# Designs tried in a protein design chat: VH-VL binders against q96il0. Part 374

Target 1, 167 residues: q96il0
Amino acid sequence: APERGAERRDTAPSGVSRFCPPRKSCHDWIGPPDKYSNLRPVHFYIPENESPLEQKLRKLRQETQEWNQQFWANQNLTFSKEKEEFIHSRLKTKGLGLRTESGQKATLNAEEMADFYKEFLSKNFQKHMYYNRDWYKRNFAITFFMGKVALERIWNKLKQKQKKRSN
Key: E = the ipSAE of ESMFold2; O = the ipSAE of OpenDDE; V2 = 0.75 times the mean of E and O plus 0.25 times the DockQ between their complexes.

## First folded at step 14 (VH-VL)

Design Zg11 (framework fv_ebronucimab; at its last fold request DockQ between E and O 0.53; V2 from the best seeds 0.74)
Fold by ESMFold2-Fast, scan of step 14:
Structure Zg11 (fold): chain C 167 residues (1-167), chain A 120 residues (1-120), chain B 111 residues (1-111)
Amino acid sequence: as target 1 above (167 residues)
Amino acid sequence: EVQLVESGGGLVQPGRSLRLSCAASGFTFSSYGMNWVRQAPGKGLEWVSYISSSGGSTEYADSVQGRFTISRDNGKNSLYLQMNSLRAEDTALYFCAKDYEFGSWSFDYWGQGTMVTVSS
Amino acid sequence: QSELTQPRSVSGSPGQSVTISCTGTSSNIEAGYDVHWYQQHPGKAPKLLISDNSNRPSGVPDRFSGSKSGNTASLTISGLQAEDEADYYCQSYDSSLDAYVFGTGTDVTVL
């Protein structure tokens, strides 16, 4: 399977210790969402008899996960900072305070926030296009290697059956 | 046009330190793993170190483990190699090299190299 | 140091074919790791010539081809030209070193 273990373990709000993989593990393990990227990390199991092809796939998947998490962590931080700056600037322009009477953060309505989203998307357009291009390239490569690993495993099973018949 | 430009090499005495830099342009630097490969005068190529696209994973040749540190600054499109406890056998031209296609463990673009000479 | 064995030199005449071997061990080529080839002209950086045993990167002439069988990979240069005079290095990965390894290098002379 391409996503071995991904659906078997999920995050639970009450169980931080449950997301630390055991010393010995026979399956991939899913961790809690990253604080900055909001993506769940996968802890990859390394088989004792990992083939070079399986190793290449695992390292590609792990490196892609690190790359993806780094991109979204940086993007989310940038978005949050610029959003706060935009809201602050617009509230100052209106002569309004940064907090409501209840002490909550003052916000802008959807129409007012549309300007921010438009500017943010426009400013980050090229960055997001390069991300999407490389994301598709990585997924294409991962799919290709998953196919190769699947064929290798089928071939090895056939070789084992043939050897057992011959012996 | 992909370009990699190394700098920071020079003459240094054994036991001292040098910091090499590699300036990258013409590709999405933050999307690719990077490597340092060296070549002693008149000798062959020797892989030195690897860093993943995010900087989260690093690998080193046994000959430099514990002495060299690879790092990157994706905001500046820059790769670095901090070289400590230098030895005469570290004398070489140091290339920075970009990972080829995703899943290929080959290097498609190389800089011209920066010369490090370790002698008394 | 280099872990893959290449012949020190190979020579041929213009228009002929030459083949360079790259022999590994049970921890690298024989284990199934892919082999890549680089061309290096004097005073210049290496250029990727063949990746992943037989893949030719964009811009590399079809005169260059690669293959791999067992513990040995081969680079073949057909229709040899004067500009092919250079050093050639193979590269793979070694599981016992957990590191990339290069070949000893081969000097190709066009006579």
Scores: ipSAE 0.735, ipTM 0.901, lowest interface PAE 1.0, mean pLDDT 87
Fold by OpenDDE, fold request of step 21:
Structure Zg11 (fold): chain C 167 residues (1-167), chain A 120 residues (1-120), chain B 111 residues (1-111)
Amino acid sequence: as target 1 above (167 residues)
Amino acid sequence: EVQLVESGGGLVQPGRSLRLSCAASGFTFSSYGMNWVRQAPGKGLEWVSYISSSGGSTEYADSVQGRFTISRDNGKNSLYLQMNSLRAEDTALYFCAKDYEFGSWSFDYWGQGTMVTVSS
Amino acid sequence: QSELTQPRSVSGSPGQSVTISCTGTSSNIEAGYDVHWYQQHPGKAPKLLISDNSNRPSGVPDRFSGSKSGNTASLTISGLQAEDEADYYCQSYDSSLDAYVFGTGTDVTVL
């Protein structure tokens, strides 16, 4: 029995944009849109004296970004694939070729495509609901940590001012 | 109910390889980071490896760095640990552990573990 | 690996309060990293008791409480019960190792 080659599911290469921000940058950088997700990656700045809380926030943001990138990359790929399959199926059912007489890619009308979108959304509704739920949870967590970091920074500044006044 | 079920453990000779698997259910697997934690017989817990929710980031303990590879298949709700160049000190019960809430560097659900014994 | 230091054993009578300490270093607890606590019964998987120093996950009894000060975290078990007999582990993150670290573990016995 021929070993069915494990179809390497082309996991979209984690398109971590090889964009390396300048080494001397003290701020976050936004990269170009990812080819698959169409999301712009953020390169997060790492302070020299990053606090544990800042590190936690940064890692959470990074992980959330990766999560978003992967979700949308996969979603876009699935969408494109299913759309193409739908078009092909419908054209075949109509007895139409994949190409018009002019050699252009045959397309479906707006009504037929509306059916596809409806079906696609219906099929992926639960997936989107879970995504949205977790998106909110992640962003709430991020916001919470941002608040904590802000407070920590304020506190540290106040302490430094007090020390300077005492000396 | 959240469930994590480890498998793939067994007796192996030093220098050999073993692949552990963890089957996850009861939660959105693709949303959470996953970890391997091990416990040598009669010893404490030792963190082994972490993989982000997307699988884009991985971390390893120094003790296993370069020898172990953590991976995941979110479509199959599965976590893996490829263990190469196994040593006697790798003998342990290996737990699959789920990250707790986002931003919490803790583990809220654990499997029952799979035993790996490395012996000549 | 720099393990967090816990007492080897702690004992108490039913209804008493016991406290388990977890002492870290400048690269983990003292640096400000959060501490988490786990309970492990013999032959069972660990269970999260306390996250983020003092947060109690759902389903964890209120008799368990956590705190952190300086380089030391503490788990307090109030109203000790027979079912609380287990191993307890603290866990944090170590920046020098860039890794999660566990404590040495504490065996809690109910007398």
Scores: ipSAE 0.884, ipTM 0.960, lowest interface PAE 0.5, mean pLDDT 93
Fold by ESMFold2, fold request of step 18:
Structure Zg11 (fold): chain C 167 residues (1-167), chain A 120 residues (1-120), chain B 111 residues (1-111)
Amino acid sequence: as target 1 above (167 residues)
Amino acid sequence: EVQLVESGGGLVQPGRSLRLSCAASGFTFSSYGMNWVRQAPGKGLEWVSYISSSGGSTEYADSVQGRFTISRDNGKNSLYLQMNSLRAEDTALYFCAKDYEFGSWSFDYWGQGTMVTVSS
Amino acid sequence: QSELTQPRSVSGSPGQSVTISCTGTSSNIEAGYDVHWYQQHPGKAPKLLISDNSNRPSGVPDRFSGSKSGNTASLTISGLQAEDEADYYCQSYDSSLDAYVFGTGTDVTVL
């Protein structure tokens, strides 16, 4: 049976930061690490004459970044929650309080915590396997679109007799 | 087997609101973008709205912009369409549809649809 | 809404080939956006037949094929069968609308 007793608001993807690229940037930007996923968001450049292939690639990269950040933000929260629940349950079984006599949070020794890590990995194995499958599918698609865009750009340069903004 | 089941349709007066739901199963819902597509009786298909896999990006047809809101709850494998300020021209069978392959911009699985009728 | 143009109907006898055209505008097919095809039987949801101009998803019979040239895409049904009697829609993306657009639909009748 799944242990889904916790209530969480559905949160918008955590790629939002106060970083804002310059108005006239010609490059993708890498922002600071997101507090929940610990991944650095990319702020994608939109070319003036974006082709359909370039548009597809940009949207795919942006949506893949958002998907990846959401997955790891959720997994980090789940890890933290299940860790505390495991510690609490094991302390209760041993007849111990949640705090030491000094007032600090009671914890388990390394051998006891190894049981948690083993159980967590086993419990979440399938979820991570599906994530890896979809990660590879997304990166495979991105790589193929990157190749198509590169060929398109070479072809367009060969077709141009003169470049109006050269220099 | 991929399944998409729409619900929440019905008869409603102009100017009122309705909320459609789509329950998804048989695939990793959180990995795929989702769409609403509608079909007026005896007419062709009309795309209504899109939401990315994480919910971070949304798009709307001009005919519904500002009146409809697409959302999703990846924890419940559910897609939603909040339809405000309904008009007679919104009368249609509403399908939810799953994005096919990443970067394809096509829709491989569709639900059976839920009928929305807007009439005085 | 900008629509892609399709013939209203096409007919053929079993075993014959039929071709359905899909003509766009400068902001969709002519601009270079891919075309996809759907089959819809009466009272049923659409089914994806062809993606990305010519790709046939798993489970779609090989008698269905697609192509795109310039501002026109085509769906060809070779060896027409009774089960192919349905409505067919093309679909693409329109950059001026920032929207997915469907064709007007084609009713295929098998004689």
Scores: ipSAE 0.743, ipTM 0.903, lowest interface PAE 1.0, mean pLDDT 86
ESMFold2, look of step 16: ipSAE 0.712; ipTM 0.892
ESMFold2 (binder alone), look of step 16: mean pLDDT 92; pTM 0.936
OpenDDE, look of step 16: ipSAE 0.863; ipTM 0.954
ESMFold2, fold request of step 18: ipSAE 0.722, 0.722; ipTM 0.896, 0.897
ESMFold2 (binder alone), fold request of step 18: mean pLDDT 92, 92, 92; pTM 0.932, 0.936, 0.934
OpenDDE, fold request of step 18: ipSAE 0.881, 0.879, 0.883; ipTM 0.959, 0.959, 0.959
ESMFold2, fold request of step 21: ipSAE 0.717, 0.727, 0.728; ipTM 0.893, 0.898, 0.898
ESMFold2 (binder alone), fold request of step 21: mean pLDDT 92, 92, 92; pTM 0.936, 0.936, 0.933
OpenDDE, fold request of step 21: ipSAE 0.883, 0.883; ipTM 0.960, 0.959

Design Zg12 (framework fv_ebronucimab)
Fold by ESMFold2-Fast, scan of step 14:
Structure Zg12 (fold): chain C 167 residues (1-167), chain A 120 residues (1-120), chain B 111 residues (1-111)
Amino acid sequence: as target 1 above (167 residues)
Amino acid sequence: EVQLVESGGGLVQPGRSLRLSCAASGFTFSSYGMNWVRQAPGKGLEWVSYISSSGGSTEYADSVQGRFTISRDNGKNSLYLQMNSLRAEDTALYFCAKDYEFGSWSFDYWGQGTMVTVSS
Amino acid sequence: QSELTQPRSVSGSPGQSVTISCTGTSSNIGAGYDVHWYQQHPGKAPKLLISENSNRPSGVPDRFSGSKSGNTASLTISGLQAEDEADYYCQSYDSSLDAYVFGTGTDVTVL
């Protein structure tokens, strides 16, 4: 029946695509890749009796996802903008128009584009270095919290079994 | 050296608006959540608002919900607090505070604060 | 808004130990949320002193220690020194308010 499925509207009234998890799911759900960051969003299941430790882990994972998505969306937009500016600049220097005689976008050869890639990587080296550092720090923290949550769940399960044996 | 510098405080009449700013340096601003914490004269600390590193998530104390708006500009290393419909009870020194380690839910660096006085 | 309860003041002489309690409820400390401690000298910004119940940030002397049991957290200052004279605040999170909460604050006087 339709009620059991995820809502399948492909776009919002504004024309923006939407992410809709399956209804009545008791688990995390992974959505389609974001148009700009090209990363798949995760929507986290919240247990009714979530522990403080579980809440901290979930919020850290959610915040890390937002941080990661913003970084890559901004990088992809910056790359696209600067690439277009570079191509336009080089075509003007060569005395060429922005379009071919057939109306297609004029392009640069691979050797010329290599100059852009070197410049872009050099310019963004420190930014990417800090991103990688913080990304590793965040993933280490997430792993640490996952370990704590796992130990908490094991202890609670053992405590539960012990009570059943006492009865 | 991590530094947080608040500005924008002043004397304002009840019902008016004021915008606070916090300039950050010495750390990767876009990687950390930020908070506003206030302290009324001679009183204790009260958490006001939180914003995630991306700016995508915000949280507010019940006392300011619907009146205050926290925002950030990661390109300018700046944090803001837009304060609308100010009340006498909002009179306090307002601190900008940086999240400590990821998942800690504590604050390692604080600015010196900017004084907001709401009085008729 | 619910605050964590601290004694208004605690006093001691140099070299003594003093302990500051921070009492919460079942929606914050009692629920299992971590407690953090801050030191604030007069006219200065707060400084993180203890994170996550008992961890000392780099540069904090080992004479400062924290613990937590049930609804109550404690900060102990051993070998009390003149520079320890300050206000001390505990901080946790409250699930009912969905907000960070601070203690009422304790003034430590070194006599």
Scores: ipSAE 0.715, ipTM 0.891, lowest interface PAE 1.2, mean pLDDT 87

Design Zg13 (framework fv_ebronucimab; at its last look DockQ between E and O 0.40; V2 from the best seeds 0.68)
Fold by OpenDDE, look of step 16:
Structure Zg13 (fold): chain C 167 residues (1-167), chain A 120 residues (1-120), chain B 111 residues (1-111)
Amino acid sequence: as target 1 above (167 residues)
Amino acid sequence: EVQLVESGGGLVQPGRSLRLSCAASGFTFSSYGMNWVRQAPGKGLEWVSYISSSGGSTEYADSVQGRFTISRDNGKNSLYLQMNSLRAEDTALYFCAKDYEFGSWSFDYWGQGTMVTVSS
Amino acid sequence: QSELTQPRSVSGSPGQSVTISCTGTSSNIGAGYDVHWYQQHPGKAPKLLISDNSYRPSGVPDRFSGSKSGNTASLTISGLQAEDEADYYCQSYDSSLDAYVFGTGTDVTVL
């Protein structure tokens, strides 16, 4: 029975570095860059009396962050893998080893690498287009909700002032 | 056209496990949160579970918490529901449902559902 | 499970207007969470009719309208048609459960 090689699911480990801010923080925290996506995660503050609209905004921001983290983690992994494969393939075609006589990793020249970048961009063009589209949609939605939350907060402040004047 | 197709339903005994699948097409699957919603025969709709677009966040109804696990494979445009320790009350038509546009906590597209029957 | 309360059934004649109420609590509709509405024909999947209290998705007829006041949301079907005979469900979010919640459902009959 041929051992079906376990296709290593090169899924970027979903282990977003759970940067845990101090429990008593009253503001958003920015963590160090993630090792896979190179994006800095934000830990969003949760107010004690979070309104439904604020909650909705927070969840949307969290989801969008996770979405971005996953996209770039996967993209970076794919890029690195394909780049290495390209280099190996080209070196092999040239009859060159993977290492120089000095033991350094053999590299391709700038022109050859330009071909890789062009091919990579071409291959991933549609993916990037969809990403950009969704990025704009998400950010538009976030901005819209930020506006709503701002208005809500203004309204609540005005109501509180009126109540204080009436008493 | 957006399509969601559920599968994996069937007849099972109490205490057993079942895995549901939902195949998605016609949209960028990885961009949207996904849900499972169930409907017992002759009853109303009950939300079961949510998973974020990246799969990094999951939520469950209290009725299934600790027993069900929602997951997704964005590369395969597939949503899953692992159901463990099944009970008679889990008997329902299970729908896969897509989140509506960003910031809406509603579901714009639904599958036709897959029937799960838990009976001794 | 905390369900939103709907009337069991509503009926109307063709061309009439019918209204379905959805009553929640201080932890869901009363807390300010949005209400969504779904239509479900027998043996079919639910269809989104109204999102975020009053927004109609594309393809939903303008005879469907949603509103919200206090702890109660309402779906109004104007100019009732035979094709509108279906079950209708409201849906929201409940902060006490940290979950989405559906209404009990309303059977709409066209007489």
Scores: ipSAE 0.838, ipTM 0.945, lowest interface PAE 0.6, mean pLDDT 92
Fold by ESMFold2, look of step 16:
Structure Zg13 (fold): chain C 167 residues (1-167), chain A 120 residues (1-120), chain B 111 residues (1-111)
Amino acid sequence: as target 1 above (167 residues)
Amino acid sequence: EVQLVESGGGLVQPGRSLRLSCAASGFTFSSYGMNWVRQAPGKGLEWVSYISSSGGSTEYADSVQGRFTISRDNGKNSLYLQMNSLRAEDTALYFCAKDYEFGSWSFDYWGQGTMVTVSS
Amino acid sequence: QSELTQPRSVSGSPGQSVTISCTGTSSNIGAGYDVHWYQQHPGKAPKLLISDNSYRPSGVPDRFSGSKSGNTASLTISGLQAEDEADYYCQSYDSSLDAYVFGTGTDVTVL
């Protein structure tokens, strides 16, 4: 990505957390669970001497977190919306109102709701299949770059250690 | 299989605005970052703007910063470029381009481009 | 400067190998950022030929190869064919600009 080095403190419009770590932190931070995705965001530290490889890894981890949080936030909202639509449709077919005489939301029993869960899973199967594919692709890439960064840092330490011994 | 189709170009006077669109198909649009790249007639390629897969991060070339706004609608598989305060120097063929693979900073699929001409 | 430097033109006969250089600075190629290569035929969109210095995406002929050392990257076209006549651009990232940068472009002519 053409990331310009700006610190990432903002949430995405689709519900990424607004947690902001301490300004002088030199560590990644795990924030509280996001309201919509129920995932804990990581807030990434940008070292002063960040290498190109370290920059790629950080941006890839940031983008993957945003992508993952957006997927689950959207799925949670879609699930809630379609659940209410299903309940409304089944109550209408029975000739019942949306609320009981006490004013509570009318509901369906567990057997009736099982039909919704089966329908929802079937309808959303392809979205989850694509999500799983891309999740594995992203995790492979992240693991690969984490390994490369680890080797880069070990190599730099060994070169500096060897220079100190020779001097 | 992957297709990117730009639209919204045209002739416009300096100081006016245009909005470009890019319709995407054949891949999971919401999984990839997207870019705008332009090419003035007879000239080379110039990167214009980037947006992350979720839309949470945007970047701009210095020449368009503050005037152009990149956005996306993952529900419609669409990428947009709002171009305000257009100048003659913005005259170019505008391509939308897809990020290649995760962790790569290259562009594997490009649209055919939409022409923007800024002239009196 | 923000542009990567390429020769204006390169020519070769069919079957010959040609090499296109792409020279950057210490804020882009010299800093260790990867280099990518694109082919653009007249009136067409660019096509990715080489990613991450040397990797060939699926469908790109194996006569195209890339390498990088120091501030310079190279695209080599072995066994030059008439269809290879096009413009070629390198691309990298520049940390001082926080931006993608393209090369000046090279016009390859097949004699």
Scores: ipSAE 0.703, ipTM 0.881, lowest interface PAE 1.1, mean pLDDT 86
Fold by ESMFold2-Fast, scan of step 14:
Structure Zg13 (fold): chain C 167 residues (1-167), chain A 120 residues (1-120), chain B 111 residues (1-111)
Amino acid sequence: as target 1 above (167 residues)
Amino acid sequence: EVQLVESGGGLVQPGRSLRLSCAASGFTFSSYGMNWVRQAPGKGLEWVSYISSSGGSTEYADSVQGRFTISRDNGKNSLYLQMNSLRAEDTALYFCAKDYEFGSWSFDYWGQGTMVTVSS
Amino acid sequence: QSELTQPRSVSGSPGQSVTISCTGTSSNIGAGYDVHWYQQHPGKAPKLLISDNSYRPSGVPDRFSGSKSGNTASLTISGLQAEDEADYYCQSYDSSLDAYVFGTGTDVTVL
């Protein structure tokens, strides 16, 4: 839905610009915000001599991005739907119409909406706990593989230096 | 307890279609990639297909590419394999298998399998 | 398709050690892809024994160990027991096929 803040949040999830630098190559590309998740996708460059370890890292990062985007798309849709239902129900209980005199959608004040936010968070507590658990597990795995890739690159450079010295 | 239960196997004639299902429980189904692996009677294991946790990415063995379609329904904790244009060499016990740890390309839990027999 | 070569069978007596080899090519094990091992008892689903060359999943006895060097991986079963009698499969990934590949399988007999 349009009111989720996608129109206002114009920064990539990591805070980096969508800009491809005017240098010889642009290796990673940042896309426009997804309509449902409000997250900007990262398109990964695949080097021609990608190692198995680099491939595992890239695929883990891509799969984590897909997983994260689907979670937030579903969560945002559920939030918007339940929020509208809550507002409609409360306005009906008060004997108020669904629209203001100006024809805009009627809203509740912050005090009234506090009940909805509390209920929504409570209802989704287990879902958010499982998400956080898996999010941390995935980021730990990504960090671990990034370290392995860094060590592999250092080792390969040392091997090349050794080879040149022996020749 | 993690549990995977396959169903949908049976006897089919060459050229026909069959749809396999796998019901998952005991883990957060939407967080893990899933696989189909088959085993012909008296033979070894052969990987068939993969689907990512969100369903956004799929992969297939060359032997089934263009004929089989893997899909999932995370709301129902279910995995599917649509098998079209079946051949005698597709005869096998079909296992549903769960990805292990994130970044490991191994399978920690498997179902008991469902038998698909393609014969005229 | 089985792309990794294993011996058809190995045998040993209770308390002994047996080693199963898994030989690949430059497009899989030789390229640096990790090797995993599965145990399958007759009529049962496979069970993950060793992941990523040498790591044991929770609940797998330390009698099972794995290693990898060059284009060959090995599974060693020490202190062989009657319940170890099963088929064993290695598994890796092949870059030329863009697919997971399994070994030909090894039948372990305890006699």
Scores: ipSAE 0.728, ipTM 0.896, lowest interface PAE 1.0, mean pLDDT 86
ESMFold2 (binder alone), look of step 16: mean pLDDT 92; pTM 0.941

